# Designs tried in a protein design chat: VH-VL binders against p86728. Part 3

Target 1, 153 residues: p86728
Amino acid sequence: SNLQCKIAGGGELIPIRTPEYRAWVPLGEVGLNVSDSKVLIFAARSCFGAHILLQNNAEDFKNAVYEIVIGGMKNTRSGIRQCVGCKFDEWVKDKALNCRFFNYFWISWCGDEVWVGHGYRPPHNRILRYKYENQPVINAASVRSESDTYWAL

## First folded at step 10 (VH-VL)

Design b6
Fold by ESMFold2, look of step 10:
Structure b6 (fold): chain C 153 residues (1-153), chain A 122 residues (1-122), chain B 108 residues (1-108)
Amino acid sequence: as target 1 above (153 residues)
Amino acid sequence: QIQLVQSGAEVKKPGASVKVSCKASGYTFTSYYISWVRQAPGQGLEWMGWISAYNGNTNYAQKLQGRVTMTTDTSTSTAYMELRSLRSDDTAVYYCARDLYDFWSGYEFDYWGQGTLVTVSS
Amino acid sequence: QAVLTQPPSVSVSPGQTASITCSGDALPKQYAYWYQQKPGQSPVLVMYEDSERPSGIPERFSASNSGNTATLTISGTQAMDEADYYCQVWDSSSDHVVFGGGTKLTVL
């Protein structure tokens, strides 16, 4: 119950921009290593459709992946799915993103569940949870977006 | 009152090009995609591609890559589809449809134009 | 690319229930959509996101998506329901649209 989960990153924010409908940007290629971590805290400024992929390695888009979509359906829903582009396993109504301002989010894969929340203080403001069928080995993460998005990770 | 009104029927020779127009009204044109779908006589529906009226991005069906060009004119709320190097098997009714494309649930075509018959004959 | 298979035709008597199936390996992972095309007319969206009905579509239209099969159901079938019906899914690997081959519903 009192588990300590390491947050990714070295404290200094890494700026990323993802244009609309671009390829995945592996976070390891921009200097963010998630392989020894269980929590990702980040900010995004976006109109809609911020996508985060949790992966066993940065080149794997099919095995042991979880895709988190924040502000999907034109900024009306957020969700967790077990493959890129498949039906969501869990989702909520959520107007998570803002075109003009950064909003904060967090993702946790600590323990046997994936959690997603608003803000920068996990586990507060959790909006989603999904229990693994088989706990994946998460060593990488990637981002992309449906609209032009600025990230701080 | 959402409407998509297409240009009239065309008769073409093989090797020619055709450009079909689709004028939208009753909604914010730049907030949606336009998909093009064709239907050969007695056949089913075949998706050709989409264009974003917001930024002009396109996504074409693999079979048509290199022969099709989709454009928009936002000042007239009009989408265009041009098919080049026409063959007899391009004879079909060509539809435009308003496309709610999203990476959440995929494609949804909620309003369709009346269709444009393009006949390609020797 | 994903493939959707529909029966070429279905016949039903007026007032009876019609069922139109759509089978494909993509269906467990994707939403199904249904379009009606009456003779000589453009397609019309009649069901979206597996089981949702657009405003203006009669309550006798319903749909489901379970396993590898999506089903469009028309209860109390009327002569005006005579049309071709197409199912559709997203092929998220190619980001392309897949339509089924269509089913001609005949009301006799």
Scores: ipSAE 0.379, ipTM 0.794, lowest interface PAE 2.8, mean pLDDT 90
Fold by OpenDDE, look of step 11:
Formats: sequence, structure tokens, C-alpha cells
Structure b6 (fold): chain C 153 residues (1-153), chain A 122 residues (1-122), chain B 108 residues (1-108)
Amino acid sequence: as target 1 above (153 residues)
Amino acid sequence: QIQLVQSGAEVKKPGASVKVSCKASGYTFTSYYISWVRQAPGQGLEWMGWISAYNGNTNYAQKLQGRVTMTTDTSTSTAYMELRSLRSDDTAVYYCARDLYDFWSGYEFDYWGQGTLVTVSS
Amino acid sequence: QAVLTQPPSVSVSPGQTASITCSGDALPKQYAYWYQQKPGQSPVLVMYEDSERPSGIPERFSASNSGNTATLTISGTQAMDEADYYCQVWDSSSDHVVFGGGTKLTVL
């Protein structure tokens, strides 16, 4: 169960702002280390396009293990892909984000699957599930956005 | 209506530089990227690079590294592409295009300028 | 850097179906875009994200992907469809945009 995995985030609120451009903001730079965790809980206030990158190497933004997109396609879809810019491996219709309010999300990579859900209580309200061919090793995470986004981790 | 209007045709000598302008209208200029694409006579499209009108970040094609500079003027919603050390094989129609970057699908060019012919001849 | 290969030319009679292929190793992972360029004009986006049409593009235009090949299909081809067609991808590994060599579609 994902509930048995160590959780990063969801405790002390670490504010992050990502403007509307391509740059990634490593969570490590704001003091959040995910290397020993398998679940990330966060909140985002955004109009559309909140992206979370799960990385093997904190300095490698091209060979990511997973990229999770919340509220993509103008806040109509959410999805998971294994490569930045690649086709999505899994996606759903999802109006996940809110321009005015923080919505909570969780990402789990506890096993050989990546799960994404709404809210702050994994594994409840799961919206995405994708089985990875190999057990992923995630040592870092970064965020970016298609719109001015405020994060709380 | 979204429009990209480019500067007029240029004739240059080898070794010279050319600076092409692209004035954008009909949308929020700073919210998009601008890509430059050129096309030699009778040849295909060649991507040259893009610039973020938001933060000025650039990405140039490898073959043009060190020879091309892209800039923007947000006050006039104008993008510029300067190509230096011109040679005959730089003769082409140069296009600016609004680069609609979507994190789902990458870069696509949904609006194009009318093109600027740059002729390099001795 | 990714490479996209297109046939240099395709010919069809009016009303027939035209198929323009674009082959490349990046295509299984990257979305393909298609552009139409008529003589003396700027390119026009006709297909995006493999199979989506921008507003104003006729429904006779469609696109599909299979393996390393993307295909632009024009059903009921009309004289006005005569143009050069280019496929395009964004190569995430190199962060470069790549165009195919282009295909000249002739409507006989």
C-alpha cells in the first residue's frame, strides 16, 4: 500500500512560485528532498499546466523517470509520461486545477507503478496509474508550469 | 486577428550581417515563443531557433551557434533575428512563427510571418 | 539529432486519396505536426499532435502514426490541396525542432 511509503511534502508548507515559462524549479533548492520518499503531496494554485518532474539525477532534466502533468491542455487533462516532451503514456480528462484556490494532489512511485491522485490522502482519489517496466529510482523532483503557479509542498 | 509582419527583403555581401524583424499583433506577445525558420530556394524548411518573449531565453540550432542572435522588444512586440558572417548558402526566405509551446506536445508553429528574402551574393 | 524522411513527391488525381509519409526514429515518442505550403506562401499548420486539425482545416485532412511513420492523409483531394507538405517534430533529447524534407503533392 502507498500508505506505507514515506511521504515528502504535506507537512511544512514550502511555497514555490513558477512563472509561465519552461524553466524547472528543483524542489531540492527549496529544501524538499524526495530521495528517501516514495510519495509526494503538494498543493497548487494554477490556471493550467502544473508539471512535476521525477528525476534520477537532480541535474538531469532531459532523462527524467516520469513527468506528471496536472491540468494540461488548458486544464482539461492530466497525464503521465516517461520522457519530457514525449507522448503521454497515460492520461485522463481532468479539470484538476483552480486559478483561485489551492488544490491538493499526490504522486506515488512506491512500487513499480506511478500513481497520481487528487487530494492529500493517498491512495484515495487516484486518477492516473501507470506501470513502469523497471523499478524507478527517483532521487529528485522539480516543478514547472504553463501558467503562473503557486505551489505548496 | 493574430499577425506576424516581417521586415522587407535584404541583399547582403558575404561576411555581412542581416537583422530581420518580426512584429507581432493580435495576442499577448510575452506569453509565447517566437521561432525562426528559413527556406533556401527550392529547399525545405530549416528550424533556426526560438526565443521566449517572456524571459528572453533562446535556443539556437546547432549549426548556427555563434552566428545567430535572437532578441525581442516587448515594448513594440517585435522579435529580431540577426545572422552574422553571411555566406551564399544563407540565401533563403526567413520566417518568424509564433511558437505555441504546449508541454503536452512540444513546439508547434500556428502563425507565421510572410517571410523575408535574404539574398547573399558577391 | 532526429531525422525525418519524406518522399519528395506524391501525385494524385482529383477525388483520390493522397498519403504522405514521414519516417523517423523519434516519431514513436514525439508528436508529429504537419504543415502545408503553397507556392509563394508561408507554411500553414494543418495537423498537430499527430491527428488534430486546427480550426479552418478541412475534415478531409487527417493524420495517423504507426511505428516510426507518420502519415498525412487527404481524402477527396482537390486542386487547392496541391502544395508542399512538411512533417515536424520536437526532439526532446536535443531540444531541437526538426522538419522533414518536404513532399510535393501534385493534383493531376
Scores: ipSAE 0.036, ipTM 0.682, lowest interface PAE 3.6, mean pLDDT 89

## First folded at step 11 (VH-VL)

Design d4
Fold by ESMFold2, look of step 17:
Structure d4 (fold): chain C 153 residues (1-153), chain A 122 residues (1-122), chain B 108 residues (1-108)
Amino acid sequence: as target 1 above (153 residues)
Amino acid sequence: QIQLVQSGAEVKKPGASVKVSCKASGYTFTSYGISWVRQAPGQGLEWMGWISAYNGNTNYAQKLQGRVTMTTDTSTSTAYMELRSLRSDDTAVYYCARDLYDFWTGYYFDYWGQGTLVTVSS
Amino acid sequence: QAVLTQPPSVSVSPGQTASITCSGDALPKQYAYWYQQKPGQSPVLVMYEDSERPSGIPERFSASNSGNTATLTISGTQAMDEADYYCQVWDTDSDHVVFGGGTKLTVL
């Protein structure tokens, strides 16, 4: 049977702040469970460098992960990579973040691709796609940022 | 014109410390990091560490952890590297370099200071 | 930590193409960077992000990064290109900068 791709959350948005540090904040620790979901919609207020990690479990930062960087390279590029810190598999020029107000973004791992877009209505405004051969099981997500960032998840 | 101008040569005894300065000009100092790289006579380049002029975050090479301190003074656009408990094998030319570090690219250095010779001799 | 291995020296005749290799396990996953250092001088960035050339570096400089090997190529090599050349990567496991041991390019 065909299944509708479920969006994570669905309650009140969860506010998170990530200061200018390299530590990951697991979303499960702040009450957002992505284990039965295929789509994450969120907002971020940030000057640059919003990072989202899709993980098979919250303690895995190496195997079966996808790192999405929105507004990397000082808010000039966004991309998808298959390990933390490695070269990007897909990226585009993108000036998506704003220091003063929240912008919306979405990430989908529905089907056989990872998609990233602007706004709150996937699949509208998709900016990135990456095809994998075998869909990893995504049960957790984590965030961090290169600049002081406020998240609404 | 972007410049990094370092303090003059130093002669030190084993066990002493040295503090090398690196004055930046021609760019927005707080928008970039500074890496320190040393080169012993006749040897290759060895990275010592990095400091962000934006927020003061540091990352030191493991072998120097506990002996090195990097700081900045944003009012004078100056970076400092202090190496303590000097040994004879710390004799080297010490370079500062503007570091374009990003989580996308990693570390790399587009402008270098002229170098500061530090000689450690008993 | 990651290791980058370079030949200690490379010799070429003027006008020929010089090829300086840099080998290491980090290279498939990380950008390679290249620096030129002339005797008694500071290093100068000559290639970045595997194959990009900074403003002011002659077009005869090019670079690639494929598999475990990054290569700096200087076509039409001139006497002024005689220098030590270092490759460099980011080792994300240690979060350290790693340089190769350096290659002395001699133009004879």
Scores: ipSAE 0.569, ipTM 0.841, lowest interface PAE 1.7, mean pLDDT 91
Fold by OpenDDE, look of step 17:
Structure d4 (fold): chain C 153 residues (1-153), chain A 122 residues (1-122), chain B 108 residues (1-108)
Amino acid sequence: as target 1 above (153 residues)
Amino acid sequence: QIQLVQSGAEVKKPGASVKVSCKASGYTFTSYGISWVRQAPGQGLEWMGWISAYNGNTNYAQKLQGRVTMTTDTSTSTAYMELRSLRSDDTAVYYCARDLYDFWTGYYFDYWGQGTLVTVSS
Amino acid sequence: QAVLTQPPSVSVSPGQTASITCSGDALPKQYAYWYQQKPGQSPVLVMYEDSERPSGIPERFSASNSGNTATLTISGTQAMDEADYYCQVWDTDSDHVVFGGGTKLTVL
């Protein structure tokens, strides 16, 4: 159960802004280390396209373990995929984001599955669930967005 | 409406260089990239590379590395493709296309120029 | 670098359904896009996101993917659909765009 896994964040809120370009912002650079955690809780204020990259190596953005897209396709879908630009392994119709207000989300890679949900109370309000063949080893995370996005982690 | 208008046909000798222009209109030029695709007579489409009109970053097809240079002029919303050391097998219609990157799906081309015929002959 | 293979030609009678395949190892991983090119004209995007049509593209155009094969399907094929069709992917490994060899669709 992901309830047994350590949560990254939850302390002091770290503000992050990702403008409308492709640049990834490593969470480690802003003082948030996910290497010992299995759950990431965060808030995002965004019109569409909030992307979270779960990485094995903080310096490797190409061979990432998971990419979670929240509010993709103009805030109509959310999904999980294995690499940037790849087909989504799982996706749902979801109006997850709000342009004006922060919405909370959680990502869990506790165990052999990756889960994504709304709110800050995993495993409640789960919207995505996927199991890859190999157990993920996640040591870092990064964020970027398709629109000007404010994060709180 | 969105349009890409390319420069006129070129006739070149082997070893020469050609520079094709592509003027964009109807959209924010710096919000997209431009890809170049060529097509030899009776052949298929061959991707040559792209350039970001946002930051000027380029990505060229491996077989053209060192021989092609793509540039943009944001003041005129114009993209340029220069191909050097021309040879006969470079004879083709050269297309520019709006290079659209979708975070969800990847790269594709939704608008194309009318094409520029470049003929290389001795 | 990814390779996309298309049949060189496909023939259908008017009103029949045409299927144009595009095969490649990248297709389970990458989205395929389709372009239509008529003689003397520039390519036109007809399908993206595997199954989405740009504005102005008739609903009789559809696309699907299964395994290593992407398929462009044209139902109720019309004479005006006679053209060359190209599939295209973005290869995330090489960061290159790759086109298929193209398929000439003939409407008999």
Scores: ipSAE 0.139, ipTM 0.752, lowest interface PAE 2.8, mean pLDDT 91
Fold by ESMFold2, look of step 16:
Structure d4 (fold): chain C 153 residues (1-153), chain A 122 residues (1-122), chain B 108 residues (1-108)
Amino acid sequence: as target 1 above (153 residues)
Amino acid sequence: QIQLVQSGAEVKKPGASVKVSCKASGYTFTSYGISWVRQAPGQGLEWMGWISAYNGNTNYAQKLQGRVTMTTDTSTSTAYMELRSLRSDDTAVYYCARDLYDFWTGYYFDYWGQGTLVTVSS
Amino acid sequence: QAVLTQPPSVSVSPGQTASITCSGDALPKQYAYWYQQKPGQSPVLVMYEDSERPSGIPERFSASNSGNTATLTISGTQAMDEADYYCQVWDTDSDHVVFGGGTKLTVL
């Protein structure tokens, strides 16, 4: 049976800034909980290297995680990997980010796949698709960046 | 043409410091990092650390933390590695290498300097 | 910190295929990199991102990374390929570089 794909948030957008090379910022600590959600829609203004971590819990950086990198390799690739710093399981050439403007993105873990796309209307403009090897339990998300990044979540 | 040219051989006594230079040419220096790798006589390669010429961020091997300092001078496209409190087992050839470090790939080294022999003897 | 283990030496006849292995727990989830070092010379990158060959490296060099083992393969081995070979990974837990102990390839 198909399940309802709940989008995280629902209030005013939460502004976050991640300076270059900062530690992970747990989204729950800034008021955005994903524990009962399956979709995250957000915007980022960044030159390169916007990182989103989907986690079993906010303190788990090793097991049962998915790292999504948007505009990696100096804004030339985006990808999905199953641990922080592992080889990517799925990636595409992608100049996703802009230093001067916010661009919108979405991530879905609805159903049996992780999807990533451009824009604010999932599932439109999907660029990445990865089928789970093991069904994840995602209750938290965190962000960080390789360059100075402004987020709207 | 990409080149890394290092300073000449050094002979030091235990307890001294050494500073090795690495002058880069043929590429945009501030777009890449520099790693330092040493090799004791008859031994393998040992990574010492990395510095970004873009922003000066450093990452040092745990074994050397507190004894090593890496810097850059962007006006001369030159990287420096200083190793302090030298011991006889610091005798090695010291290489600089252009590091293509990225959060995607990790560290790896596509162009290497010629090496600088540092001999530490009492 | 991760450990990479290589055989200390490998011998092949000219024209034969040489295989140099690199074993470690990091290899299933990390890219492997390979360097060639001839006596008295600096290392040279010969393979990157598991299996990619830099410009200027002969096509007889290839590499793979499967399970806990990365393998550098040299087909049609020539006397000029006699060198030490090092594998390398990124240990993401420590954010450090790890080299294997090196393998001396002898062409006889």
Scores: ipSAE 0.590, ipTM 0.859, lowest interface PAE 1.8, mean pLDDT 91
Fold by OpenDDE, look of step 11:
Structure d4 (fold): chain C 153 residues (1-153), chain A 122 residues (1-122), chain B 108 residues (1-108)
Amino acid sequence: as target 1 above (153 residues)
Amino acid sequence: QIQLVQSGAEVKKPGASVKVSCKASGYTFTSYGISWVRQAPGQGLEWMGWISAYNGNTNYAQKLQGRVTMTTDTSTSTAYMELRSLRSDDTAVYYCARDLYDFWTGYYFDYWGQGTLVTVSS
Amino acid sequence: QAVLTQPPSVSVSPGQTASITCSGDALPKQYAYWYQQKPGQSPVLVMYEDSERPSGIPERFSASNSGNTATLTISGTQAMDEADYYCQVWDTDSDHVVFGGGTKLTVL
């Protein structure tokens, strides 16, 4: 059960802002370490395109990664993929984001599957689930966005 | 209406440099990038690189590394592509295109300039 | 760097269906975009994403993917569809954009 996995953070909320450019913001740079966790809970205020990258290597944004896109395609879809810019392995129609308000989400890589859900109570309200054959160890995470996005982690 | 208007045709000698301009209108220039694509006579499209009008970041094709420089002037909504050390095989129509990145699907080009013929001959 | 291979030419009679293929190792992972270029004109985006057309592109244009091959399909081909067609991907490995060699579509 995902409830048995350690959640990254758990202390005070860490505010992050990602503007509309390509650059990733590593969570480690803002003091959030996910290396010993299997679940990430966060809030995002965004119009569309909130992206979370789970990384094996904090300096590698291409290899051994999972990218979770929440509210992609103008806030109409959410999905997970194994590399940035690749076709999605799993996606759903999803109006997940709100321009005005923070919505909560959770990501889990606790088992041999990656799960994504709405809210702050994993494993409830799961919207995505995908089993990967060779799941890399996740040691870092980064965020970026297609629109000006505020994060709370 | 979105429009990209390029500078006129150029004739250059081998070893010279050429700088082509691309003036954008009809959209927020700094919200997108500009890609440059060339096409030799009777040949296909060749991507040269792109520049972000937002932050000035560039990405050049490996083949042209060290020989090409892309810049933008946000005050005039104009992109520039300079190609140095010209040779005969650089003869081509050079296109600018609005470069947009869809985080879902990748990079593609939805609006193109009219093209600029650059002829390199002795 | 990724390579995209297209047939040099495809011929079709008016009203028939034209299929233009684009093959490459990157295509199982990457989306292919399609451009139309008529003589003396700039390329025009005709297909992007999965079966998405820009405004103004006729519905007879469609795209599909299977394995390492992307296909642009033009149903009910018209004389005005005669042009060169290029596929394009963003290669995530090299972070470069790659075009296919182009296909000349002739409407007989």
Scores: ipSAE 0.033, ipTM 0.693, lowest interface PAE 3.9, mean pLDDT 91

Design d6
Fold by OpenDDE, look of step 12:
Structure d6 (fold): chain C 153 residues (1-153), chain A 122 residues (1-122), chain B 108 residues (1-108)
Amino acid sequence: as target 1 above (153 residues)
Amino acid sequence: QIQLVQSGAEVKKPGASVKVSCKASGYTFTSYGISWVRQAPGQGLEWMGWISAYNGNTNYAQKLQGRVTMTTDTSTSTAYMELRSLRSDDTAVYYCARDYYDFWTGYYFDYWGQGTLVTVSS
Amino acid sequence: QAVLTQPPSVSVSPGQTASITCSGDALPKQYAYWYQQKPGQSPVLVMYEDSERPSGIPERFSASNSGNTATLTISGTQAMDEADYYCQVWDSSSDHVVFGGGTKLTVL
């Protein structure tokens, strides 16, 4: 297992809300730093389209990024890609989100692989896995959503 | 019915400026962006840049940097494109188009204006 | 910075299948869109998200992507399909839009 990496956060959940617009909400601005971690666990209550951006540079949303889309295409697919709006490197059919209830997810970027799973217990219930040529260097993360979404990170 | 209606044809001298308008209707103006695309006579489509009617952010084609300015008036749902220091090779039909952004797939143009002919001649 | 290359022209007889290609290094990672333009008219979106048709576009229009090449296919080509066709991508790294050079489709 490659999930012996540090989990982001100090144990307390940070609430975040993203409305139905394209603006990214940097997690650093709400007190969550991922620079020394390789695993992110979070909960989301959303109808569709929960997006997590892993960034090399907190100010760069285009280059050296990895985007995880959970419940995209109206909550029918989840995927991983190397840039915002580009073709997915890995995706699966997935009804991951719930409008009424928080569901838990985890993302890991240990080594040269990015993993995504359901629940709060990595590496269990992994739904996505993609091996990149180079080790992802992640110093920041941001979230946005296609629908009104409540986060707990 | 979604429509983009552009201003009329323009004739300009070299060195002058032109400002073309594009009035949008039939949709929530501030929920989309506007792109400008030009086409010289007998040539292909050239993207000039776009502006977000949501936040006012702009992005211009590299070759037009410093010479083009795009703006919006949300109160009238109108987009404007100003091109300065005109030269003969700026002669073209200029189109405005509605930017559609899909979170999964990116940007494309689903509605277009009728075009505005701008002629630059001495 | 991305470049899209199209053949300048393609000719087909009525009823035949027309294929218009668009090649570029960005295409393995970016979705391609297609536009039809008839003389004296504005461009019209005919295909988006690689293979989806807007409402009102005939089913004879289809699109595919393989490697660095996107292809617009018109089956059972009709005289009314004679037009210029342009491919387009959005470059996520630069946030710029790039058009192909265009292809003139002639229906003989």
Scores: ipSAE 0.483, ipTM 0.844, lowest interface PAE 1.3, mean pLDDT 93
Fold by ESMFold2, look of step 12:
Structure d6 (fold): chain C 153 residues (1-153), chain A 122 residues (1-122), chain B 108 residues (1-108)
Amino acid sequence: as target 1 above (153 residues)
Amino acid sequence: QIQLVQSGAEVKKPGASVKVSCKASGYTFTSYGISWVRQAPGQGLEWMGWISAYNGNTNYAQKLQGRVTMTTDTSTSTAYMELRSLRSDDTAVYYCARDYYDFWTGYYFDYWGQGTLVTVSS
Amino acid sequence: QAVLTQPPSVSVSPGQTASITCSGDALPKQYAYWYQQKPGQSPVLVMYEDSERPSGIPERFSASNSGNTATLTISGTQAMDEADYYCQVWDSSSDHVVFGGGTKLTVL
């Protein structure tokens, strides 16, 4: 592993379910600590709207550093924005999610950019990148979803 | 064609309630939300709130909290807005509008009903 | 809550370019939407997501959102474009919809 780009997690995948239109689930509360990591690899089974929040404080859901939306707009777009609910800074057309099957994704905040991609082999299949103006400190992550979603982290 | 057809004009006294209906056709009703927007005579548009036809979730303008109730009947593809404790400054044309709320764009209104005039006078 | 400010009126001659502004602190972080309302009629969506045009809206309609200002532009303005125009945003901090006060476009 590269010390600059440590991947979160301990090997065995942690199953999480987020019912539709629910509050954020902090990943630290389910046993996944990202404070010493720069990369998150996960899988999701969902019809649409998987949301990942990168945070400097696990209990702050309003002043989060970045929100990543996978399969937003009813599974037609994915994007990166710098606050919950604001206009996306970067986005692409993307039918990322599947109602019946898990698909893998990765997020990296290693270096001076946030990257998002498909699959489990970062940096392969990158679909989004955003160069941040100031180096963020990411100590936590949280998830929620617009549709009933099963996560493996 | 997508259409939103509203109930007819109403005349009410102060303190009464009004319930306006909005019947949708030409699209999958449960895939969209309905917003209600009013316009006092000679004035601009004022958003009143939103209801999801998918799950019944509502979001009301703060000014109207406690006085407004929005509902849907998916079997008839109809949305309802009830405004209680009416006062003379509630005189307006009330519109229903289709929107597709999501966490990406928020709310916007691509199709509008014909409007329902509600007059509140003593 | 966000506030959107529009001029109350704009006048143009037929064939000229009309420009209707909408100012507010929410505009750098939110999409702007535009509606046309002719006398006695319901509003009609004429621009969405800052600069996108719905099908059926003439190409002479365009829009932008830069800084604290969104602008609706009508080139080659025609008498049929005479109407009230409203800008709109979603204020994500309050999760509410906000309309501008409206601008009456007069084609003389």
Scores: ipSAE 0.264, ipTM 0.746, lowest interface PAE 4.2, mean pLDDT 89

